# Designs tried in a protein design chat: VH-VL binders against Mediator of RNA polymerase II transcription subunit 20 (mdt-20). Part 3

Target 1, 198 residues: Mediator of RNA polymerase II transcription subunit 20 (mdt-20), of Caenorhabditis briggsae (q61a42)
Amino acid sequence: MGVSWVFEAEQTAKSVERILEGIGAELMGQFQVDVIPYNPATPSTDYATNIVMHHSKCPQSTFSICPKTDFRVSPKAVCDRGFDLILGKLAGGLVIDNAGKIEINGNEYNIHSDWTVRVGTATQGTTVKGVVVEVEYDPTVIIVQCREMMAEFIKQVFNKYHETQPEIFKITEKPERYSTLDTMWQYLQIAAKLRKKT

## First folded at step 12 (VH-VL; from j2 with heavy chain N35H)

Design n1
Fold by OpenDDE, fold request of step 13:
Structure n1 (fold): chain C 198 residues (1-198), chain A 120 residues (1-120), chain B 107 residues (1-107)
Amino acid sequence: as target 1 above (198 residues)
Amino acid sequence: EVQLVQSGAEVKKPGATVKISCKVSGYTFTDYYMHWVQQAPGKGLEWMGWVDPRDGETDVAEKFQGRVTITADTSTDTAYMELSSLRSEDTAVYYCARDLYYWSDYFDYWGQGTTVTVSS
Amino acid sequence: DIQMTQSPSSLSASVGDRVTITCKASQSISSYVDWYQQKPGKAPKLLIYAASSLQSGVPSRFSGSGSGTDFTFTISSLQPEDIATYYCQQSYDTPYTFGGGTKVEIK
């Protein structure tokens, strides 16, 4: 559990995998992330869509975020998987929007002992929306300690994507603890954008 | 008050390029996508594309691929739509409209529209 | 691309009448439908979002319903100021597409 940098790749998943394999990355297995919107049974301006997410790295966890402009002001929670079963009963009933669901499926690689790279294809239904890459640095959970090194790593591996750091990386100035929820926020934003792409 | 104010009417010759601006006020420019919509005279609405002001990323409808460039200037809170190789069929009113980043988005605010006339 | 088939293309009704406009999507799009009102020489105005949510400041006589592929827009009591062209739009997937529009006139 470290600091993650998630981005959309311009390449195919297979192309990314070839890059990783080329630098000696070891295939560890499969990974999956899903981003599922839940809408209130009675839609109103006051109730925004609640995004429920899962990550195969945390199979027992459900991440819930009601996204606002800023992560810090967005209602959010980490729950157990049982939360999924009661969502329909909460807040007058939340209705799952499977049509709006984004699912990311792919492979997880280790590069040395410090780096984990996950590459997956994002789909909405049967439609491919893009490729998502997560670069995780395991040795620390402090963004300030590793963000520059992560940028350099991404640059060295991909020669792209390193110019724009995740928002959480930009706004963090203190040695605050990075959490999986921060990773899920990145996935949420990427999924939201991918949904809007042709 | 949220406002989207577009540049004035344009008259162009075929083959020319037009660049329309959409200046926003009353909200944070980077909190919304900016979309562009075309409406030919007496016709319906046609989506052209969007720009994410945060990073300048764009997506353009296939119909306009290669001819449309959408940009955003965060220093002036202004979005732009540039249409090149103008044709007579490009004669239309063009609208900018903001949209939310996340699910269940909608175009809640629109510019007043910019009329572009293409004639020889 | 997702097609939005809007019906009717035009209608004429009396003040106080109930007006219904339908929009059919070529595929299931959940509740990703918005309805706009456009008056001559003006930009479209959002009335309904997410199929059934009333935009702030919009009169309650406007409503929307439906999910999946079939959507309806309703004016419960048509007013003179409601003369306009109305459009449905899907925001499920890009390219975003609009219905053909419904021109509403008063008899």
Scores: ipSAE 0.884, ipTM 0.937, lowest interface PAE 0.6, mean pLDDT 94
Fold by ESMFold2, fold request of step 13:
Structure n1 (fold): chain C 198 residues (1-198), chain A 120 residues (1-120), chain B 107 residues (1-107)
Amino acid sequence: as target 1 above (198 residues)
Amino acid sequence: EVQLVQSGAEVKKPGATVKISCKVSGYTFTDYYMHWVQQAPGKGLEWMGWVDPRDGETDVAEKFQGRVTITADTSTDTAYMELSSLRSEDTAVYYCARDLYYWSDYFDYWGQGTTVTVSS
Amino acid sequence: DIQMTQSPSSLSASVGDRVTITCKASQSISSYVDWYQQKPGKAPKLLIYAASSLQSGVPSRFSGSGSGTDFTFTISSLQPEDIATYYCQQSYDTPYTFGGGTKVEIK
């Protein structure tokens, strides 16, 4: 995956899809992201909620983040999918919280080969919480090379959202290369906020 | 060490506006949501809404929509709740309370409360 | 909105008694229940979070349990300083909602 800018959209998923189709975007298929809290089986002040996530475009990977005040200090890992099976078997164990899960399901579009746009509906249980859009620029993993171009793309396509960059784009001590964990941090931030919206 | 200090008691006429402050110290203001909770005399607790100090985004319970404005001022580390078009049933104690962003959605620290009395 | 039905609304017990308070949620909310103590004229104080986790500095005589829709809060040995009103609250989804409260008194 390239560099992604993930944001919540005010429009419905169908409205966003119509915008994309109107500019010639090609439907490429479906995508799914889930954001799943795991808690220690025995409560402790030393352990916090672990957030386990999956993105359908990385089918062999499990992403785990224990979110703190910002990305750089948050414990995090990318693991093989076998990690999901091990979580409950570690000493102390982690217990899945399916009720707190946010699922994002939707469609993926391509624009002129370099741009991938994913638009999905976020749900908690049976409740729709909002619409999430991921704009990915495929050719680079270096944020500085594409950040301003991605803002212009979002401005031209949506006429909105481009003025609020993801915080991970602003971190001066960002790792040398953008990785899928950086994308998953954005999904985590949006999912966490969507849970608090009525 | 963590403190949420609210402004003092207010006496207001019906139709007026009250603005209550909640000054924080001992923690990073932008790391937590700020919520407001109403407690009418002899009644239970009722959630009013929240503000995210990072970006000023807010959500307000349906009962208070159109009358309440919840804001955050990161230059002074202070949250505000403003309730307009006051009615006698708005006589209550109002609390600020903080919670975390990440599935840790409990109110670990509360302000001392601000009594608002609405009388004609 | 998620309704929290708390019972009893009041109780009286002797010092040393075991006290149990229950809350029932109108839908499954996993362990997203917190318990607060409120003494007269004071702000609520968090005792239990995530249904069963004891907040730092809270005496071990307080405990919570439950998952799904049915939750209990227990004081294993009631003390005179435990006179207060206790509230459950769901933190699963906004609007956050509180139980009606349980006023605990000493006989």
Scores: ipSAE 0.686, ipTM 0.847, lowest interface PAE 1.1, mean pLDDT 89
Fold by ESMFold2, look of step 12:
Structure n1 (fold): chain C 198 residues (1-198), chain A 120 residues (1-120), chain B 107 residues (1-107)
Amino acid sequence: as target 1 above (198 residues)
Amino acid sequence: EVQLVQSGAEVKKPGATVKISCKVSGYTFTDYYMHWVQQAPGKGLEWMGWVDPRDGETDVAEKFQGRVTITADTSTDTAYMELSSLRSEDTAVYYCARDLYYWSDYFDYWGQGTTVTVSS
Amino acid sequence: DIQMTQSPSSLSASVGDRVTITCKASQSISSYVDWYQQKPGKAPKLLIYAASSLQSGVPSRFSGSGSGTDFTFTISSLQPEDIATYYCQQSYDTPYTFGGGTKVEIK
């Protein structure tokens, strides 16, 4: 996977899709992301909340983040598909919170071979919480090579959201290599915020 | 120690505006949402809304939309709730309360409360 | 909006008695229920979160149980300092809502 910029859209998923279709985007299929909290079995201020996530574009991976103040200080791992089974077998550590799960389901589009745009609706249980858009630039994992181009793409396509730049895009002290965990952190942040919205 | 210290009691006339402060200490202000809760005399608790100090985003309950502004100032570690066009039914105690971000949705610390009295 | 129906609205019990308060949610909310104690003239204080988890520093005579729609809060042996109003609150979805409260008095 390339570099992704994930943001919450103010429009409906249908409206975002009309914009994409209007510029010639090709529908490639469906995608899904889930964001699943695991909580400590016993109360403790020392226990970190563990968020387990999946992205349909990485069906063989399970992503685990214990979110702290920012991505760099948050314990995290990418694991093989069996990791969920390990969590389910560990006694006394973590308990799945299926009711708190955020699911993001939607459609994936391709534009000019280099761009993939995913438009999904986020739900908790049966409640719709918002619309999430992922813009992926496929050819590189080096942020500085595509950062400005991605901002211009978002501005040209949507006329807004180019100011929602992910925090990892703002790091300039070293060349940054982008990983799928960086994408999942963006989904985690958006899901956590959407749960709080009326 | 974690403390949420609110501004003092206010007496206001109908139609006025009140702005209540909630100054925090003993923790990192930007690690928690700040919520506001209303309690009218002899009544229960009613949630008003929240602010995320990290980016200033807010959400307010439908009952209060258009009259309530909730803000955070990270330079002073202070949250604010401003209620405009005051009416007699706005006479209440107002609390700030913090909650954690990631699926930890309980109010573990509260301010001492600010009494607002709206009288003619 | 998720409504929290709390019962009873008041109760009177002797020191040492077991006290039980219930809340019913208008829809399933898993374990997203918290219990608060409010003494006269003071802010609410968190006692129980996630339906059954005891907040740090809270005496073990307080407990909570339940999942889904039906929740129970218990004081195993009422003490004089437990005179207060108790509130349940759902934190599953906004607007966050509280039960009507239960005033606990000494008989």
Scores: ipSAE 0.695, ipTM 0.854, lowest interface PAE 1.1, mean pLDDT 89
Fold by OpenDDE, look of step 12:
Structure n1 (fold): chain C 198 residues (1-198), chain A 120 residues (1-120), chain B 107 residues (1-107)
Amino acid sequence: as target 1 above (198 residues)
Amino acid sequence: EVQLVQSGAEVKKPGATVKISCKVSGYTFTDYYMHWVQQAPGKGLEWMGWVDPRDGETDVAEKFQGRVTITADTSTDTAYMELSSLRSEDTAVYYCARDLYYWSDYFDYWGQGTTVTVSS
Amino acid sequence: DIQMTQSPSSLSASVGDRVTITCKASQSISSYVDWYQQKPGKAPKLLIYAASSLQSGVPSRFSGSGSGTDFTFTISSLQPEDIATYYCQQSYDTPYTFGGGTKVEIK
């Protein structure tokens, strides 16, 4: 696992895939991300929706985020697969909202061994909501070591999305370790917006 | 206190363009989506679209596509709705309303409304 | 688009009466339903969100219930200040859509 840059593409998944193929990307397989809201049994302003997420690259992990103003102040955890089963047992209980679930399915590509690009279609139920692209640089988990390289990659391959730089890329100046949870936060934000799009 | 204050009433001719403003206070402008809702006289509420003040991204209802532009100015904490090629059926009260960023979506605060009259 | 069928379109009741308004969605929308009150010449006011959550500052006589496709809004004891038009809204998917409204009057 490396550092990831996730963005919404305003084009079809196939169109994005053609771009990748044009630069020598190799299809490696498929990937899946799900974003599932869990609501309190009795909704209130005191208890926000808890978002549970999974990424096929981390099949043994469950990501839990209760989104606040920003990632730093948001309660978050990485748990074992199956953590969902205990959410209903918490005080007040949490109820899964399958109707509000966003699922992203698509293909995973490798480029020059160091880059992994995932292109997926986001759906809510049977409704297509958009296309999501994840660009991962595998050699490092330190943002400041690869930030410029990733920006250049996006600029060259996905020019119009160069300005979609994740917030964590902008604020990180120390050699802090990037986590998959940081990637999931990006997915969460994108999924939330996609849900609101026609 | 959260406040959404809209610009004043407008009278326009058919074919003209109107731009309505919604200035917010009492909260961080960029933490919420801003929606616009139309209400024709004696009729119900119709959603027009939203803007994300963070990046200016918008989504507009099909009915208004090509005629409506929704924008946000973070320097003045003001959202705008511009409607072009005005028709008589565009005569209505227009509201801005804020919405939470994540899954818990509802319009908890509304502007006072702006009356737009389109007449020959 | 998701259709919200609201009923009745109007009703008249006495002070203290229980008032019930229903809203039916054309498809399952979980609990993504909000209820608004609009008084003449005023902007809508949020009363209920997420089908059953009471907005802060709203009197407890207002309540909502339901999930999936069928939703209910209730005023347990109608007060004179409750004269208004009430609207349901789905926030499950865009375009967001409203019910046709229910005009509530006092006898």
Scores: ipSAE 0.771, ipTM 0.905, lowest interface PAE 0.8, mean pLDDT 94

Design n1
Fold by ESMFold2, fold request of step 13:
Structure n1 (fold): chain C 198 residues (1-198), chain A 120 residues (1-120), chain B 107 residues (1-107)
Amino acid sequence: as target 1 above (198 residues)
Amino acid sequence: EVQLVQSGAEVKKPGATVKISCKVSGYTFTDYYMHWVQQAPGKGLEWMGWVDPRDGETDVAEKFQGRVTITADTSTDTAYMELSSLRSEDTAVYYCARDLYYWSDYFDYWGQGTTVTVSS
Amino acid sequence: DIQMTQSPSSLSASVGDRVTITCKASQSISSYVDWYQQKPGKAPKLLIYAASSLQSGVPSRFSGSGSGTDFTFTISSLQPEDIATYYCQQSYDTPYTFGGGTKVEIK
């Protein structure tokens, strides 16, 4: 719903959760994000992999991005629930690569009503790839209204990571609407990197 | 035309350090990971690690931890691999190779190779 | 680490013969296998990616198949210029690992 800043944490998920609980964060439940590559049924070198994603907090949405060098030129869509069923039925189109899927599972916290922080562990198959944190400021969808406040929140809470600003935070000069696709782009970038780490 | 051009052959003594360059042309350097692969004489290929030119992040295979530094210089479109504390077993040809970011993990272009000879 | 066991280590065949090389992964890696050709004194060259996809500009006599743990690379009709060492490589998880190689010679 709000503006999110997603980053990889160096600490364990438990350590991050301890920090949140120490400042009075309330556990709200669990969350899941998955990042699933789909490949053309007829191989081609002319286009990038299509990435289909879900966020448990948007249960009626399926997110599709064909990632290019940056978000603005990447083909993308938000689709209704059931889009995955259509993809699975296309013989001449796209084929799921479930083995390449990155799943992020964890806990969601609330701080002072305005802040939601999600802490999850990323896995590929049975292999743990890292810890991912999403900090969401719920009251606005306008980045320029909250960018500095979000950086200060991250600095005060974690005493690090406040210099890991997502690209959308760096390049946005005007009041413009942030969307859930912007959050999913951040998850996509982190998942792509994590799967290459040992 | 995509091209990965590596620095020339090196002869080194045990305990020395070698730094090999891989200069790219014909594509956007920051759109691909750069990897390094070792091939000892008469032996197969062994992956050493990668650098992400976008942010300088690297990862190194455990065998090479502590002796290998992999870097990228976006001002010159050049990747580097530095191997320290050289041993005679490090005598090999070293290749740079690129791959894509998004689940396209094959090495479609390779450098010509750099021969490093370690002898007393 | 994912081990790639490649066989045979060498083979000799006549021009026109079908040549088959296999790789077995120590765990399931779906279709994350690539095949490279390396001629003496040269860098490896990608032939097959994603187990079965033919790289642009590679002759159609080269093919690959398999999924999971068992993978096969085939030259349908061996040509004199195919003398080389061939490697499989898994690209599912780091560290990326190569098979031991198969040296192909003409009788």
Scores: ipSAE 0.718, ipTM 0.867, lowest interface PAE 1.1, mean pLDDT 89
Fold by OpenDDE, fold request of step 13:
Structure n1 (fold): chain C 198 residues (1-198), chain A 120 residues (1-120), chain B 107 residues (1-107)
Amino acid sequence: as target 1 above (198 residues)
Amino acid sequence: EVQLVQSGAEVKKPGATVKISCKVSGYTFTDYYMHWVQQAPGKGLEWMGWVDPRDGETDVAEKFQGRVTITADTSTDTAYMELSSLRSEDTAVYYCARDLYYWSDYFDYWGQGTTVTVSS
Amino acid sequence: DIQMTQSPSSLSASVGDRVTITCKASQSISSYVDWYQQKPGKAPKLLIYAASSLQSGVPSRFSGSGSGTDFTFTISSLQPEDIATYYCQQSYDTPYTFGGGTKVEIK
C-alpha cells in the first residue's frame, strides 16, 4: 500500500502502456476498479446517491462514499464484500444503478519495485469513456514525503499530466496517513467526470 | 436564492463572434457543472456542452466543436459561452444551466436566456 | 447519440383533465430522464428528475414514471397555469438530448 495519483489520460491505453514498457516497466497482471451508484428506493432531494466501489488491489473490501462537495465531509466507509448484501436494507432500501456503473479494466505494471502503475479503460456499459492511470508510490503512505517525487515521476513519464495533482496532495500539510479511500475518492471523481464526457 | 443571470441580447453579423455570460449567485459556483443549451426560434432544446468550474475542463457537442468555447471564471462566479463564425442558423436563445457533479444529474436551475440574432 | 421521441407534439385539454406525455429513448437509459416545463418566453423549469422524483416546490399534480426506454409524464389535474411546452431529457450519456416537446393548451 502506498500513495496513489489517479488521472485521466488523453491517450489510448495501449499508447500509455508503450510508454511504460519503454522505461522498463514490467507487466504484473490486470486490475479492475468499479464505481457503482446506489439510489434510494424513493429518490428525493434529501437523499443523495451512494457510490459503492471496488478495487482489485483490495479484493475483500467494499468502499462506500456518499459524495458531498468535499471528501472530508462525505460519509464514507470501508467494509468487507458482505456489505453489498445488506445495501438493500440500508437507508430505506438502496437500488443498484447498473446503467450508471463505471468500470475500469486494464493492466498493472511495476517500475523499479517502488512504483506501481495501473492503466485501464473506463466503460459505461459498452461505451468507452476514457483511459485512467493510477500511479502508486509503494514505499510510503505519507503524502508530504512523496508528493514532489511523484510529481516529478509523472512529469518525466507522462509529461503534462503532472499538472493533474489530486486535491489531497495540495491541501495536505502534515504527515497524515494516506488511505485507500483517498485513492477511491480520486477514482470516484474521475469516473463521475468521464460519465459526462462525449 | 440560487440565481443564474445571463448577459443581454446580442445582434451579430454572419462570421462574427458572440460571447455571452452567466453569472451565478446563491450557491458555490464550483459545486456544479455549467451547461449551455441552444433553442432556435420555435424549436426544441439542444445541448451544447459543459464546463467544470473547478479546473476549466469542457466537453462540447460535436455539432459545435471548433466554434464553441465554454469557460468559467471562479473569481467572478461567471461562466461564458463563446460562439464564433456565426451563421443565420445560430439565431437562438441560449441558456446556461447548472448540473450536479455526480450521478443522477439534472438541470435544476437555468439562466433566463440570451437571445442571439445573426442577420446580414 | 441517444434519441428521445416525445409524443404528442401538442395537445389541448380542459381544466381538471388528466394529461399524459410520453417519451421513448432509442436505448435503455435506466431512470436518467428529466422533465422540464417551459412557459412562453421563459427558461425551462425542472419538474421531474430521475424519471419519477418530484423537484422541490413543484406541485404534486405533476408526476413521472418509467424506466429503460419508455417514460411517462403526467399532470393529474390540468390547471390554467400549466399552459406550457414540456420536454423530456435524457441525462444518461452525452450529448444530452431532449424530446421534441409537447405544447399543452387549455380548451
Scores: ipSAE 0.879, ipTM 0.936, lowest interface PAE 0.6, mean pLDDT 94

## First folded at step 15 (VH-VL; from j2 with heavy chain V60Y L100R)

Design q3
Fold by OpenDDE, look of step 16:
Structure q3 (fold): chain C 198 residues (1-198), chain A 120 residues (1-120), chain B 107 residues (1-107)
Amino acid sequence: as target 1 above (198 residues)
Amino acid sequence: EVQLVQSGAEVKKPGATVKISCKVSGYTFTDYYMNWVQQAPGKGLEWMGWVDPRDGETDYAEKFQGRVTITADTSTDTAYMELSSLRSEDTAVYYCARDRYYWSDYFDYWGQGTTVTVSS
Amino acid sequence: DIQMTQSPSSLSASVGDRVTITCKASQSISSYVDWYQQKPGKAPKLLIYAASSLQSGVPSRFSGSGSGTDFTFTISSLQPEDIATYYCQQSYDTPYTFGGGTKVEIK
């Protein structure tokens, strides 16, 4: 678990994979991320949708985020995998929105042991919404130690996507510990936007 | 109080370009997407596209793709819609309307509308 | 694209009558349907969101129901000030699409 930079790619998944192979990336396996909205039984303008997410890298974890204007003020938690099962059993509570579910499926690559790159296709139902790329630097969990290097890596490998720097990279000036929730926040943001794209 | 105030009526010739503005107040501009909707005289509503004021990203309806440009200026809390290569069919009232970010999309506040007339 | 078929295109009813408007989506869109009221010369006004949630400040005589492909908008007791054109909208996927509208008049 390292620091991750997640972005939407305008290219096809295969095109991205070719780029990775060109720089010596080794295919390690597949990965999956899902983003599932839960709504109150009676929706209100005062209550935000609660987003439940999973990442195949953390198979025993369920991520819950109630998104606000900023990650720091958003209620969030890392729970046991059985958490979403409990949510579904709550009478009069949250209602799962499977129609709004975004799922990302694709391949995981390793580059020079320090880098993990995941390339996936985002779908809503049977509709392809886009391509998502996650670049993970494994050696550290401190953003300020690696953000410049990561930016350079993305610039060299993915060119223009270097401009898609996550907000957390911008606001972090202290050696704060990066967590998987920070990665999931990025996925949430991207998924939310992809849902709104034609 | 949330307000979306649009620029005044426009009269253009075919082939010209029109740019209309939507200035917002009473809320944080970057907390909502801004959408534009077209309504031809006596006709229904047609979504044109949205802009994310946070990063300027846009998405357009295919019908307007290539002719429409939606932008946001966070320094002035103003969204813009530019439509080029105007046709008589573009004669309509254009509305800006905000919506939220996360799986709860609805247009809760609208501008007053801007009338664009395209005539030779 | 998702098509929203709205019916009827127009109706005339008496004050106090129950008015029902329907909207059918070309595919399942869960509860991603909103209803708007537009009076002549004015911008649309949101009445119902998420198929059945009443917008703040909107009279309780307005309601919505449905899920999947079939949605219903209801005015329980039509008032003179309700003269307007009503639109359904799907917000499930872009491009966002509207129904053709229903013009409501008083007899």
Scores: ipSAE 0.770, ipTM 0.903, lowest interface PAE 0.9, mean pLDDT 93
Fold by ESMFold2, look of step 16:
Structure q3 (fold): chain C 198 residues (1-198), chain A 120 residues (1-120), chain B 107 residues (1-107)
Amino acid sequence: as target 1 above (198 residues)
Amino acid sequence: EVQLVQSGAEVKKPGATVKISCKVSGYTFTDYYMNWVQQAPGKGLEWMGWVDPRDGETDYAEKFQGRVTITADTSTDTAYMELSSLRSEDTAVYYCARDRYYWSDYFDYWGQGTTVTVSS
Amino acid sequence: DIQMTQSPSSLSASVGDRVTITCKASQSISSYVDWYQQKPGKAPKLLIYAASSLQSGVPSRFSGSGSGTDFTFTISSLQPEDIATYYCQQSYDTPYTFGGGTKVEIK
C-alpha cells in the first residue's frame, strides 16, 4: 500500500479509462470504496459524525474517522473487518446511516509496474455523484520521496489536477510515513464534497 | 457568539447587478459551507447555492445558474453573493446561512437578511 | 429535484393546543429533514434537524418525527410566541428544497 493522491475528475469514468488505456495501462480488476456515516443514538451539534470506510484493496480492515478540522486532529482508527458488524448492536451507541452512504465502484489499472490508478464512479443510493481517481505510487510510504514524481505523473497523464495536492503532501520538515488512513481521509473529503453537488 | 451580518438594503433598476456581503464572527469561517437563500415577498424559501470557503468551490441551483456568483474572502471572513441581470422577480430578501461539512447539512445560523428591490 | 409537500398551508389554534404539521418528500430521504421557524420580518430559525433532533436552546414543546417520505412536526402546547411560519427542508441532496410553509396563528 503506497502513497496515494485521490481527486475528483471532471470527465466520465469511461473517458478517464480511455486516457489510461491510451498510454498502455493494464486493467487489473475492480475496486470498491465505501464511506458510511454512523451517528450517535442521541445526535447533537456537539458530536462529530463517525465515518466508517472500507477499501477493497484492504479487505481485512475497517477504517474509522471522526472528522474534525483536519486529519491530524481527527480521531481515527484501523480495525479488523468484523468491527462494523458489531457497531449496529451497541445499545444506544452508534446508528448506521445507509441512506448517506457513498459507494465508489470502478476499475484498477497498472502502469509501468510502479503506478496503480483506480477510476470509480461515486453514487449515493441510485444517484451518480461524480468520478473519483486514485493515483498510487507503490514503492514507498515516504511522501517526500515521491510527491514530485506523482505531480508530474498526474500532469503528464491528465494535464490537470496536479496543482491541488493533498494536504499530507505539504509536509516539509520531517518525513511522514504514509498510511492507508491517509488515503481514506482523502476519500472521506471527496465523498463529503460530492454528496453536496448537484 | 456566532453572528452572520449582512450588508444593507439595495434598490436597483432592471438589468443591474447587486452584490450582498455576509460577514461572520464567533466561529472559524473555513469550517462551514456558506449558503444563500432567496425569499420573494409573501413567498417561501428557495436555496440559491453554496460556497466552500476552504477552496472557493461552488454549487448553484439551476434557476440561478449563469446569473449568480457566490464567493468567500477568508482574509475578511466575508461571503458574497452577486446577482446580475436583475429582473423585477428578483425583488426579495436574501439570506446567508451556514451548514456543516460532514453529513450535517442543516442551516444552524442565518444572517439577518438583505432586502433587494428591483424597480423601474 | 426532491419536492417537499407541506400541509397544511395555514392553521389556527388556541394557546395550549397540540399543533401538527406534515411534510411529504417526493422520494425516500431517510431522516434528512430539518424544520425552521420564521417570524414576520425575521430570518428563519432552526428548530429540528435530522427529522427528530432538537436544536440547542429550542424549547422541548417542539418535536419532529418520521423517516423515509413522511415527516411530522409537532408543537405540544402552542404558546403566543409560536406565531410564525414553519418550513420543512430536505437536506439529503442538492438543490436543497423547502416545503411551502405553514402559517400558524392563534384563534
Scores: ipSAE 0.740, ipTM 0.873, lowest interface PAE 1.0, mean pLDDT 89

